# Miniprotein binders against p81326: the designs that were tried, part 11

Target 1, 226 residues: p81326
Amino acid sequence: MLHFGGFIMEINHISKILEKEREEYIRNKVEEYLKQGFSKDDAVNKANQSWRTYIGHRIQDVIYNLLKKFLKDSGLKVTTDKALNNRNLPEELDKVKRLIAINYGEYLFLPDADVIVYKVENNDIKIIAIISVKNSFRERRFETTYWKLKLKESPVTSHIKVFLATPDKDNEISYKCPNGKPKKMRIILEYELDGIYFLKEDFEETEKAKHFGKIVEDIIEISKKL
Key: E = the ipSAE of ESMFold2; O = the ipSAE of OpenDDE; V2 = 0.75 times the mean of E and O plus 0.25 times the DockQ between their complexes.

## First folded at step 8 (miniprotein)

Design u6 (at its last look DockQ between E and O 0.84; V2 from the best seeds 0.00; counts 0 for: pae E 1.8 > 1.5)
Fold by ESMFold2, look of step 8:
Structure u6 (fold): chain B 226 residues (1-226), chain A 82 residues (1-82)
Amino acid sequence: as target 1 above (226 residues)
Amino acid sequence: SDEELKERIEKLLEEIFRIYELLEKAGNDEAMRRIFLLMLKIWELQRRLEETGDEELLEEARKLIEEARKIIEELRKLLEEG
């Protein structure tokens, strides 16, 4: 009887586990870019940017696969915004895509949300939550809050929970008032989002800011109300 | 053939989850970390297979499946010892 809690130790150390790959990854990428004709400085900059993208994808892989595995028995399904942009969508995923799309006049865009949780009841689909996976907050600090605000604007999407999942390795949002001063980024993210789930041990826990290990239970509970 | 390979990866992950369950019951943290690292490799490759289907990636997948089978065999033997 495998259960989600059995992965807590690995999940809370995911950044440290993946960091062991960094030196080899950077070395290989620098050589690759040098062979493409980039200068040393450009190759190093591109390799470091590539690493940030790579590690973010690796953390997203963990989140996606664990949620898919452990929500299955509760009748919940999981997909990604990348999968929804695929050209040959199965009918089920095409319905999911239509149910989360945001209207910008003559344009229709998906939230940039990384992971989507939904359920299927009698061939009807209900979107439960989207999870944005952030490895670092140097870039796109409030992207997730933007999508939450847009989803709130329509009665069709206003029920969708928007979560942030992050290791927050550099403690950019781990505490509300470090040194006695309010941290705007943490305060705003926690206020606007439905929850923040940390993939580490050390952070200020609140009703909305929790260990990632709680996310499966929370999603299941939310789904029962919909 | 490409779809067959993807199905083999799914079955491999199912087997890996069963072994992880047994390792957790046995309290073997080192072995749990080893198989978690294998899961990370497989999940990363699985994502890339879904995004692209170039021939190099298919060969990488076959090599990873064989690596995984060796690790699974080692961990099963470890579970038999205790």
Scores: ipSAE 0.678, ipTM 0.870, lowest interface PAE 1.1, mean pLDDT 87
Fold by OpenDDE base, look of step 8:
Structure u6 (fold): chain B 226 residues (1-226), chain A 82 residues (1-82)
Amino acid sequence: as target 1 above (226 residues)
Amino acid sequence: SDEELKERIEKLLEEIFRIYELLEKAGNDEAMRRIFLLMLKIWELQRRLEETGDEELLEEARKLIEEARKIIEELRKLLEEG
């Protein structure tokens, strides 16, 4: 928790902070879609969908920029899958891209990698971790798990840690067995992934399920072993 | 230029982080929240700038930078008076 300092307080409330923008965002988007000729119902639906995407990006922004800031002094670098989606990549990023690629026989595809942490030593790149950022688990519940499993299948990528970072706004994975009923998603995600990091205080902490404040130190520790 | 703008934004973020740390030391939670919200806006802008090189976005960026500078100045004064 030492790395983020006072930011932890803000991180714990990130969902609530960002949710304050929703009403205005939706209103503006609805107006935009109405001007485009959509019906009121369609405009509302599209606005809500747009908000889901938007809020996801905003949370990703927080995680990306905080990691970039607080890993910098350790010599670790941070990028995104979006940054890798370029035809003309710098040599360093091109290497990063190749080192996270998953083999599908005739094709190589990138995993969903919202944030990629890597180090450069003697012109060699080592991928340390991939962080998937999820605001909610309504869709693609086990997508991160799929990518983790795929990365494990190759000796090139098997060492890459895969983390999930989430505010878990809807408390879908915050607890393993609330009211004595197992939460399948929490159990599976915790089992398959290398860690889950919560941008909130109200969750069941385990060895793998931690507060986001611990992610920097965990990544640094992993980096020392590579 | 686009590069100059990026540099200005990065410098602004560095300044924001410094102010945030000072506000933290001062125990001013309200001001910390305010500066954090500003960071969120800047990060969004940076992402959008990387995604789209739209002229409209450049103007938005300029306005946000000006807003940010004003907020930073206000918060610096607050720290000096306290």
Scores: ipSAE 0.759, ipTM 0.893, lowest interface PAE 0.6, mean pLDDT 91
Fold by ESMFold2-Fast, scan of step 9:
Structure u6 (fold): chain B 226 residues (1-226), chain A 82 residues (1-82)
Amino acid sequence: as target 1 above (226 residues)
Amino acid sequence: SDEELKERIEKLLEEIFRIYELLEKAGNDEAMRRIFLLMLKIWELQRRLEETGDEELLEEARKLIEEARKIIEELRKLLEEG
């Protein structure tokens, strides 16, 4: 049997673990960019940007694989937005894509959903949850909230839970002001979303804002009500 | 075949999770981090294989499987001693 607690402790510190690889990664990327003809300053800047992208993808991959591993025995399936953007989709994934699509009058668009959890019962597909993975809240802080609000507008998609998963390393949404009040961004995200799962230890839990280790149990519970 | 390689990687990941559990029970934090990093490297390679299918990546996958086997064996010996 697998113990979730110790594994979740490591995933909560994934950025710190991967930081040990940073120096070698940056050195290799600087060399690549220099060979491509970039200046030393440009090569360093591009290498640092590449590292930030790399960390984001690693966290997303970890979340995807953990959910896939721990939800499998509960009959739940997991896919990604990358899989849904493939040119040739299997029938099952094509159905998933159509069930998550948002109506803009004459047009249908997909939300930006990093990880998607669904189930198949009696040949019917039911979308359980979408999870947005954010390593930082620089430019797209309310993107997840926008997609949640759009999904709520249709009876076809209004049941879909929208979760945010984040290390929040810079304390952008886990910080409390000196008076004990959360920041405006945290208040809005927690109000509009169905849950926030932190890949960190130092924050105050609420009904909707929880340690990432609770996500598997929560998803299974939700799936039983659908 | 590609399908046989993918199945081999999945079985390797199951073994890695089992070793992780045993190391957690033994309280060996350093060994747990080592096996966790190996798992991350395998997941990255698995994703790259799914995205590109390059023949060079198939060779890289075989090399990583052999590397993983050696690390797993080393950690199993550590568990036997402790």
Scores: ipSAE 0.316, ipTM 0.685, lowest interface PAE 3.3, mean pLDDT 82
ESMFold2 (binder alone), look of step 8: mean pLDDT 78; pTM 0.704
ESMFold2, look of step 10: ipSAE 0.483; ipTM 0.769
ESMFold2 (binder alone), look of step 10: mean pLDDT 79; pTM 0.713
OpenDDE base, look of step 10: ipSAE 0.756; ipTM 0.892

## First folded at step 9 (miniprotein)

Design v1 (at its last look DockQ between E and O 0.88; V2 from the best seeds 0.72)
Fold by ESMFold2-Fast, scan of step 9:
Structure v1 (fold): chain B 226 residues (1-226), chain A 82 residues (1-82)
Amino acid sequence: as target 1 above (226 residues)
Amino acid sequence: SDEELKERIEKLLEEIFRIYELLEKAGNDEAMRRIFLLMLKIWELQRRLYETGDEELLEEARKLIEEARKIIEELRKLLEEG
């Protein structure tokens, strides 16, 4: 079939590939905000925030399409929380949404599930895993653990595996104890989540912390037990 | 129309994956990066198209598909000459 390793090699370099786009993107956004009447300082700040959102979406798109491509032969399907927030939802996706949504009184919210893996058997849907994609851990670093704990509380969702996927280019969670100092963020994320998948070669591997190239076989193995 | 466009994009992605494998075997790093970057652009457009159905995105999709065909043809010729 396809040589999965080739794509993984390129994914390990995604931060480098997108770095050139950053310069032009930020310059264009600064000019745009200045033209709208924002101060120079505000324009720069807004442009940088816009870039963080943009690069996050790019990495999510990559992960979504790789999983969709390599899981389809195992009878597994892939969708996104953005697709599930569409107003005119196909019946199958409406069912997926109902199986993952969390009730907060009068309100229903989807977890931070950038990518969702499920299967359809005998017209019944089983959610296998959700994957949260993080490019940076400066802010909202424990949102994924919050959603894991919420899903674990319900018998409908407690079986769902919660994974984190990240290039972690700034080495924020790549090692548990660099220079002898424990990394709180890495330790907590690994403890609470079902797995962390790195889109890079240089990281401390454990039973739960693996290269992204392992995610397809792990998901297939999980699905066999359901 | 929308279903035809989505099918066209899926077939284009299959062709891109195939060319990527051939370029990888040939060891052409620059061509591999070029085709990979094209994939990223197509995936981003595909996501927006699936989420919104915006008429402006249909024009953008048409232009990107034509750009992709041109790049694929250039890379295919490169493989034939190597």
Scores: ipSAE 0.073, ipTM 0.529, lowest interface PAE 6.5, mean pLDDT 81
Fold by ESMFold2, look of step 9:
Structure v1 (fold): chain B 226 residues (1-226), chain A 82 residues (1-82)
Amino acid sequence: as target 1 above (226 residues)
Amino acid sequence: SDEELKERIEKLLEEIFRIYELLEKAGNDEAMRRIFLLMLKIWELQRRLYETGDEELLEEARKLIEEARKIIEELRKLLEEG
């Protein structure tokens, strides 16, 4: 069953919808940086960096709010890594934070979790899934697989499903063998992760690579087995 | 007050979602896209309020709520004509 109702049409075109804002956004940001005294070249570079951050946040907002809305009736709760880094952390979220943290000897770090799905049963918290949201794979292209491997190292976190959600507008991981050539990034991500969920129509669908509309059903099914 | 603004936004989202459900049943793709774009703006506002506090965003929030209310009124009339 496809979740999100009619939003699935908009979700599958999210990059096109947001791209309509890009030219105006960049123009306004360049003007802003020029007023701050930056050269034209620096202003353009900074505006492009600002756009990537902006669009990433917009996509994360969509994913967070849709998951929160469509998982609530199944007794599942949703939070973000930003909420877990808040100075005044409620006890429930403090437990969530501790249950996903990775130990590096004297140091304790959160994985790149973006969105976290968990459930609460009699004050016990069970982490179900972590969704890493990536708008592009320009940098840190295998960061999500690194975190999956680290989570597998501990019996406390080894059950946590790690998903990647992406519009992949530039088709960096949309196909396994485009033009007959194996795409290492897609193949490795699909092999190592528990699932890849695309916020677009055009990609090679597999057992692990699915439309984002399937993610709610998958999370609910996983939660029933935990 | 800060709590009043947060409550207004939550009520607004509840109303928007009810309209969305009716538009989905009616099969009005244009109106559904309009609602989706509105929800995107509201969700961004909610996140920024969480991260930066609502005092820095009060003017922006009130403008968005007013914009949203006008869109909601238009879409309610569209549903009544059906």
Scores: ipSAE 0.581, ipTM 0.823, lowest interface PAE 1.5, mean pLDDT 86
Fold by OpenDDE base, look of step 9:
Structure v1 (fold): chain B 226 residues (1-226), chain A 82 residues (1-82)
Amino acid sequence: as target 1 above (226 residues)
Amino acid sequence: SDEELKERIEKLLEEIFRIYELLEKAGNDEAMRRIFLLMLKIWELQRRLYETGDEELLEEARKLIEEARKIIEELRKLLEEG
């Protein structure tokens, strides 16, 4: 059963849809930064950086809300790392936070966890998956891989699936060997992560690299084995 | 209240999802795009409300809810006439 139905068409074009807002957004931000006393060049650079952050949040919104909606009937719950950054958490979320924490000796830190999928059974929390959302791979290309490897080091977190969801607007990881040369980033991400889900149609599909439309089914299947 | 507003937004989203499904069945791609764009705006607003919760955002939320209501009414009429 295609869980997303007609939303798949919109998902496939999400980058293009959101990009329509860029010109106006940049213009407004440039004006804002100029008023703050920045030079024209600095204002433009800051506006572009702001846009990258903004568009990333917008894509994350889509993924979070769609997963929340379409996993609800399966009894699975969805949260975010941001929701866990509160001093006073409900008991359920406090448990979620503790169950994804990575040990650094004297300190515990959370992985980048844009979306966290978990289930509650008999008052016990089981973390199913963490989804990292990336719009582009200009910086910190293997950050998600780092977190996956760190989660594997503990028996508490080793079972947690780590997925990457991306529209890959710049085609950085859409193909493994587009010009007969291996794309290092695609190969490593696919190898180290549990899955890559594309919010687009034009990509090389493999066992681990799938369309975002498959993520709900995959998560539900994983949840049944835990 | 903030809680009442959150509840209103959730109810609105539920209604939007229902309309989207009806539009899908009707094969109205343009209307589907329109309602999806509205959904995107609401999701952004929800995130911002959670992060900052300031009074200016509350007013923005009220305006967006009113806009959404109008769009929903228009799309319902479209479905009834088709």
Scores: ipSAE 0.759, ipTM 0.892, lowest interface PAE 0.6, mean pLDDT 91
ESMFold2 (binder alone), look of step 9: mean pLDDT 78; pTM 0.704

Design v2 (at its last look DockQ between E and O 0.86; V2 from the best seeds 0.00; counts 0 for: pae E 1.54 > 1.5)
Fold by ESMFold2-Fast, scan of step 9:
Structure v2 (fold): chain B 226 residues (1-226), chain A 82 residues (1-82)
Amino acid sequence: as target 1 above (226 residues)
Amino acid sequence: SDEELKERIEKLLEEIFRIYELLEKAGNDEAMRRIFLLMLKIWELQRRLWETGDEELLEEARKLIEEARKIIEELRKLLEEG
């Protein structure tokens, strides 16, 4: 049965576990790099870089498994771009891949679709949403926006919702300026994307910028309109 | 065999999620933490299976499934006592 309360509790508990995991991970990686002859400052920097990569994959895994569990009873299916890169795809996943691939002349590329939600009706597949997971922005701040704009150019993919999911621990897009204005990056991402879902409590909520706990209900509602 | 293993892991996760819902209703925060730690280990294994396709992970998967069954059994007994 579908339990939104359970979903929210799982997210909060996972966040606390990930924080403890971070402390142990960083300590171990710093010690590892120090033994390799790096300076203390370099070891700390490399450990933090390693953590950012690691946590990105962990958050993707969490989101995939939570969505798969909570969307199942609504007839919705979930996959990942990693699954779609398999050499021998089941017929269903091959169809999903073809429905989200973007044409660049002689080449087809998948968008950075960390998590993909779709439904099957009468052996036909409808893509509902693509979720991009970002733990930090830096030089990659508008990648999700680029893929959204490319998907809008084709009648095959223009209906697909593109969401960003992020803990935004560095307050890169959730920070409220002293004058009450959002940061420029937040404004641009919110304008271009179909939604932003935060894996944190402290942020400025809007119609498009919500707590991650609302994503299941939103996706189900979108799927009913398709 | 990969498809069989994938199905076994998925059924295991369904059982874990059901136990989580019962623990949430019972308000046992420590038991909920324990089951989430198990869930995270299984998710890590699933990700590694996707990224590598490595048959060497099959033995690690069997061992994790066995450990998970022991933890599930302990948590079921805790729910009966609560």
Scores: ipSAE 0.000, ipTM 0.209, lowest interface PAE 14.2, mean pLDDT 76
Fold by ESMFold2, look of step 9:
Structure v2 (fold): chain B 226 residues (1-226), chain A 82 residues (1-82)
Amino acid sequence: as target 1 above (226 residues)
Amino acid sequence: SDEELKERIEKLLEEIFRIYELLEKAGNDEAMRRIFLLMLKIWELQRRLWETGDEELLEEARKLIEEARKIIEELRKLLEEG
């Protein structure tokens, strides 16, 4: 119910907490780019782009570490797609990588799977869920749904749950029909994905759209059915 | 070494989690916020160390560990005073 313990307060305000760092981060980054020889205008643009990447990684760090901590006692393991890109993978992680990779003939690519939850039983690895972490939806609004569709194309990967975790600070997908008008992005994401988990309280809850605090319980229940 | 530093960070995080739980029981929201901000810094550094194995990050890591020890000591004193 309150599986994350006292971290619920920080989870609800993660965007606000991290935004307090923005001004100092941008100032420091502009200084770095100026010292590298970039013009003032280029340094500012690069610093803003750097911030967007940085904040996304910070939110992913929170999700990864909290899931790792609170799923451990249920025998569930957590890794990241960044860890899977390491050339020197232990055998276990190499198997995880192969079990989520998408085959494009000559090439194998990992889906947009920021965080991966799996279990190990009798040296068999079962992928439970992948969680895509999105701070905003400006650029790659439906990439997560694309990867869900690709995973469904094979009976070997079709069981993998695909979740989206987001603070959605700009309310791009928080409500299904604001002002009586259907929000296309929310409706499509909710339809195609197995779940959307909000790192805030202000959103419209449905069977698939829940507070992030519920994700641990949901993952544990799914793992018991497998 | 790199492995010794990673172990020190993991032990530090374990201590921080225990302090967070005690602060939650005490209802000290300000202190919980302070230690959460510290966790964020440590988690970010830990990720960068694992992703790159960057030798340049070793000094940054040592400085953060020292800062973390000071914050932990301050918060332990706060918990003792009740």
Scores: ipSAE 0.590, ipTM 0.843, lowest interface PAE 1.5, mean pLDDT 86
Fold by OpenDDE base, look of step 9:
Structure v2 (fold): chain B 226 residues (1-226), chain A 82 residues (1-82)
Amino acid sequence: as target 1 above (226 residues)
Amino acid sequence: SDEELKERIEKLLEEIFRIYELLEKAGNDEAMRRIFLLMLKIWELQRRLWETGDEELLEEARKLIEEARKIIEELRKLLEEG
């Protein structure tokens, strides 16, 4: 685990670390929503929903910034779908945006791309990988798979690797067949995606399911083949 | 300026990474956790600044930078005394 060093210990506990903020966050949000005129029950529900969104962003922050840091020396660049949502993009990012776009006939849409890794060679941009970040799989369980399949349909995007990064806090996809019962979600995600990277220690490792500590090496290796 | 602030935050993050590496070599897990938590706060702030550019966030950013500097100074002293 050459690249992250001591950060691996923190990565493995990222869900627990961030969860310490939940109680205070919920309390403050409940108070905010009550002041807005919501009922107590509605305020609590909205606060919980807000927390899920918030914690998702926080985990994405970790993954984005770590990848940005540890891919820098390899000459690889990192951006996000949010950064691409500007009307006035630098030429480089405008090219990145166009190279990940999916054709729907009259319209082009971007896939969910929490993190985008690309390289610039001789003024040409090559998209290497898209990393989807998920904290939990309660909703839209196969959305990342959908985008992977759509990207495969075009020769322009078919080479782009799609990875899932997750702490899998609820152990929804950590094991393929716990207690002898196949976990449909794990099996399908692993089959359809190019890799799953776990921000935890307790998971079933396979060729495609790895610790997050391996992602930098894997991305660098992919970049050399493109 | 907003650009100056961004540059200050980037420099601060670089310093934090350096200190983290030194703390790792020293085997100080508690200090490593402390500096990591600080890093998390800075990353959140950066994201929020990119999304909203709100003046209120600029003041929060300034306060966080000052807090970070104090923590960094404390940890540097700790490394020098160890």
Scores: ipSAE 0.760, ipTM 0.892, lowest interface PAE 0.6, mean pLDDT 90
ESMFold2 (binder alone), look of step 9: mean pLDDT 78; pTM 0.707

Design v3 (at its last look DockQ between E and O 0.64; V2 from the best seeds 0.00; counts 0 for: pae E 2.3 > 1.5)
Fold by ESMFold2, look of step 9:
Structure v3 (fold): chain B 226 residues (1-226), chain A 82 residues (1-82)
Amino acid sequence: as target 1 above (226 residues)
Amino acid sequence: SDEELIERIEKLLEEIFRIYELLEKAGNDEAMRRIFLLMLKIWELQRRLLETGDEELLEEARKLIEEARKIIEELRKLLEEG
C-alpha cells in the first residue's frame, strides 16, 4: 500500500518540481495568445497568469486523485462539482447531485465544492464531506464558509462536513495571532468550517487546523458515525 | 473501445503507484519525481476527458500510455538492478 504522507511531501513542493517546465510552458502559452491576437505584453502577462492557474489545477488534481484512491478501500467514493454539472449524468451521480443541491427559491444550485465524498449504503447515497481547495485568499475569502452555512440550514444537508485544503504559501491563514494580533480570516474560517487542512509544514495546528495528511483518517471516522 | 482505453489508464495508474512505493522504499528521489510528473500528466488528461468528453483527447491518451510504458520499463529495470 502506498503511504499517503509521501505524496503530501510532493504536493508541498509541486511548484518547485514543475519549475523546470515553466520556461517551455510560458513560451508555448505566449505563442498561443499571440496567435489569438493579443499584444506581446498582454500575451506575456496572460501566460504568467496561466502558469499560476496551471499550478493550482495540478494541486486540485493531486488532492482529488489521492482522496479517490485512499478512501476507496473504506467504501467511500469521490466526485467533483464540475463532474456533477455534466449534461449526461450517470444515475449514481445524479442522486449525489440532488442530495447536495441548495434551494434558492425557484432555483437549485450546487455548492462550489472542488471535491465531494460520499458513500453508497443499502442502495442509498450518503454525502459525507465537501472539500474546497484554495491556493490564495485574495478573492472569495469566505466562499467556503458561505456554503457551510447554507448546508447547515437544511436537515437533509446539515450533516455534511465542509473542509478547506490549502497550501497557503503566502501565510494568509497559517496563524491565528501573527505578531500578537488576531487574524480575522483564520479565526472565522476555523470557527465556521469543520476543518482546515494545510499542504505545508509551517502553520499553527489546532483541533480544526491540521496537516493534510490527517484528512483521510478524519473522513473515514466521520463516515462510520453517519 | 473508449471503455477499454479508460480501463487501461486505470490499470496503468495502479502499476505506477506500486512502482512509486518501491522507489520510496529504495530512497530514489529522482525516480520518484519522474513518476510523480507522469502521474500528474495522466491525472490531468483524465480530468479533461471527464470534464469535456473531447474525442481528440483519446489520441492524446494513447500517446501518453505509450510514453508511460517506456518510463515504467526504465524504472522497473532500475529497481531490479538496485
Scores: ipSAE 0.458, ipTM 0.791, lowest interface PAE 2.3, mean pLDDT 84
Fold by OpenDDE base, look of step 9:
Structure v3 (fold): chain B 226 residues (1-226), chain A 82 residues (1-82)
Amino acid sequence: as target 1 above (226 residues)
Amino acid sequence: SDEELIERIEKLLEEIFRIYELLEKAGNDEAMRRIFLLMLKIWELQRRLLETGDEELLEEARKLIEEARKIIEELRKLLEEG
């Protein structure tokens, strides 16, 4: 936890902090959708969906910027899949994009890569890790796992570590076997991924399931082996 | 220019991080929270600027930078009085 210092306290409460904005956000969005001609029920549903997307981006912002800050001194660089969705990329980012691409025969597609950590050595780029950021697991529960498995299929990408970072707001994957019942999602994600990092205190810690405060050290250690 | 604004935001963030560290050493949790909330707003704005580059966002950015400068100055004074 040495790298984040006092930020750990804020990180642990990030979901709660951001949730304070929800009521006002929903109200404003409902009004917006009503003005667009949607029914009240449709407006509410759309507003809730918009909020889920919005809060997801806000959490990604936190993770991205903290990693960017605390990995800088180690010489590691950080980008996002969104930054790679440009027709005119700098050479460095174009290389990053190509090095994470998954082959589907006639097509190359990028995995969901909310945060990408890489290093540049002698003008060569090495991808170290991809971090998927999820606030909740209501939909697309195993999407990150799918991408991890796809990355393993190529010698070009098989070395890339795939991590999940989450506050796990709804406690869907915080524990493996609460009340003696196995949580399928936690077990599968922990098995298939290289690590899960929690932006909270209340979770079952394992070798692969850690507090987010450990992610910087883990990434630096991985980078030294590549 | 958009580039100048991005640079100004980056410098501002660096200053915010420095102040945060000082507040941490001083044990001022309330001030730390306030600075963190400001940081969240700046990060959101920075992301949105990179995504759309809309003129409305530029004005929002200018206002936020001004707000941030005021908060930073207040917190610096707080640190000097302690």
Scores: ipSAE 0.795, ipTM 0.909, lowest interface PAE 0.5, mean pLDDT 91
Fold by ESMFold2-Fast, scan of step 9:
Order: C-alpha cells, then structure tokens, then sequence
Structure v3 (fold): chain B 226 residues (1-226), chain A 82 residues (1-82)
C-alpha cells in the first residue's frame, strides 16, 4: 500500500505531461501543414492523425519505463518485444523469447507482447505477464485475445497473465451502450484476458477492468504466487 | 549500460517537463517550443536504443544528454530573470 503512492503520483504527473505534449504537438503540426498549403481543416485532421501514430509508440515507452522503475525493488525484470527482436540477444533475453514464442509448425512467432514482466530465480526464468498496449483498436481489436488463447494451449505458457493497457481515448471499449450493456468488443476482451488496465479516469471498474495505477500491485501479487 | 542510460534519460525527461511547466506559467512560447522539440529528440533516441542497443546510438545519447543539460541551464536562467 505504501509502495503504490509513488506510482500513482508518477502516473498523474505523466498524464499531465502527455496532455501538454499533445497540445504542443498538434499546434506545431498544424502550423507545419498550413505552411505546406493545406486548409485549416485539413491541417488539423493531418495533425491529429500524426499524433495518433506518435502517441501509440510513446505510451508503450512510458509503460515500459514505469513498470521497470516500480517493479525493480520486487525483484522483477521488464523487457519489450522490440528488445527480443534485437540481432544481438543476451542469454537471459534469449531464454525469455523462447519461453513466450508460439509454435506454428516450422515457424515461431512472438505474441503481441509490447511489455514483458519476468523473474529470474536460481538461473531459471519465469514469465509473469505480458502487456499489450493499444492506443486504438481499429483493425487489430482481437489480436490480444488471439495471443492469450494461443498461450493457454501450452503447459509452458498457460500460466502467463495477458493484460491489455489502453488510454481508450476514442471510447472504443470503455463506452457503455444506452441500455447500460458494454460493447461486444469490451465483453470479449474482458472475458478472455486476465485484465484490462485503462489509462483514463472515466469508466466503471470491474474485477478485471481497472485503472492503470493498480497494475504494479497486481503484478507483484501474481509473482508471489508463482 | 543500456539500462542505466535509459534510466538517466528518464530522469532527464522528468527535469525537462518540470521546466516546461514553469515556462508555460511564465508564458514564454518560444522557450516552450524549444524544450518540447528537445523532448521529442530524446524520446526518439530512447526508442531507437530500446530497439537496437547500437554502440553508436549510445554515443549519440551521451551527446544529446549534454546538449539537453546546456539547454536546461539556459532555460533555468531565463526563468530566474522573468
């Protein structure tokens, strides 16, 4: 409990930073597109499209760094699928990669594991969780559930928790229909995944759909049971 | 190490944003744009470091951190004056 006050403060600080960053990014991109001869409406639309691409990568980096910082004292390590695809893999990361890779006959694929949490005990690696980070769900809405179901098929990977982290700024899975029923995508994601962590304030929490500020404590608790 | 460098970059980003907030309160739009563009450079470099671990990128990162420290010092002096 005492451990998590700092994490919540850091999330609040980062949220303010990202909001100011968005304002400046949009302002600069609108000016840039206006100078190129685009109309005001086109410049604004292009700036918003550019921001959506930018923020997707930015949120992944933020989540990686926050989890690395706040899980370190609990003996937990954090890596990324980008790191696992590096040409020069350290032995430890090569072991992590092998423990999450999914077999498709002659082919091995990594799940959508933007951030990976693991621990090392007695030179053995145990994967605790993978976190898929989604800024929007346009074309890849069920990718995370697909990977969860594939991981469940193997005794090597079936224990691995699969989480979704998302700001859901477009209200794609946090919006409720007028009858109070969640959208189909939200129902499926919450049912199949081990948890959804929202980087936004305005949604109804459930047992599995929580504010992102709860993720560190949840991961630590899971790691103690393994 | 790459990990220690990434941690140093994160601390630098925290300091940069503290300055950004102060510049916003002071209403210095030019200084705000300067710090914002620096932040974008640092985040892009951090992303490349996470992807490759390239030794040349480590040297580029050290130079950018030095550049950032100089800019931070200049902007702190501006805040003290106004």
Amino acid sequence: as target 1 above (226 residues)
Amino acid sequence: SDEELIERIEKLLEEIFRIYELLEKAGNDEAMRRIFLLMLKIWELQRRLLETGDEELLEEARKLIEEARKIIEELRKLLEEG
Scores: ipSAE 0.000, ipTM 0.201, lowest interface PAE 15.8, mean pLDDT 78
ESMFold2 (binder alone), look of step 9: mean pLDDT 79; pTM 0.719

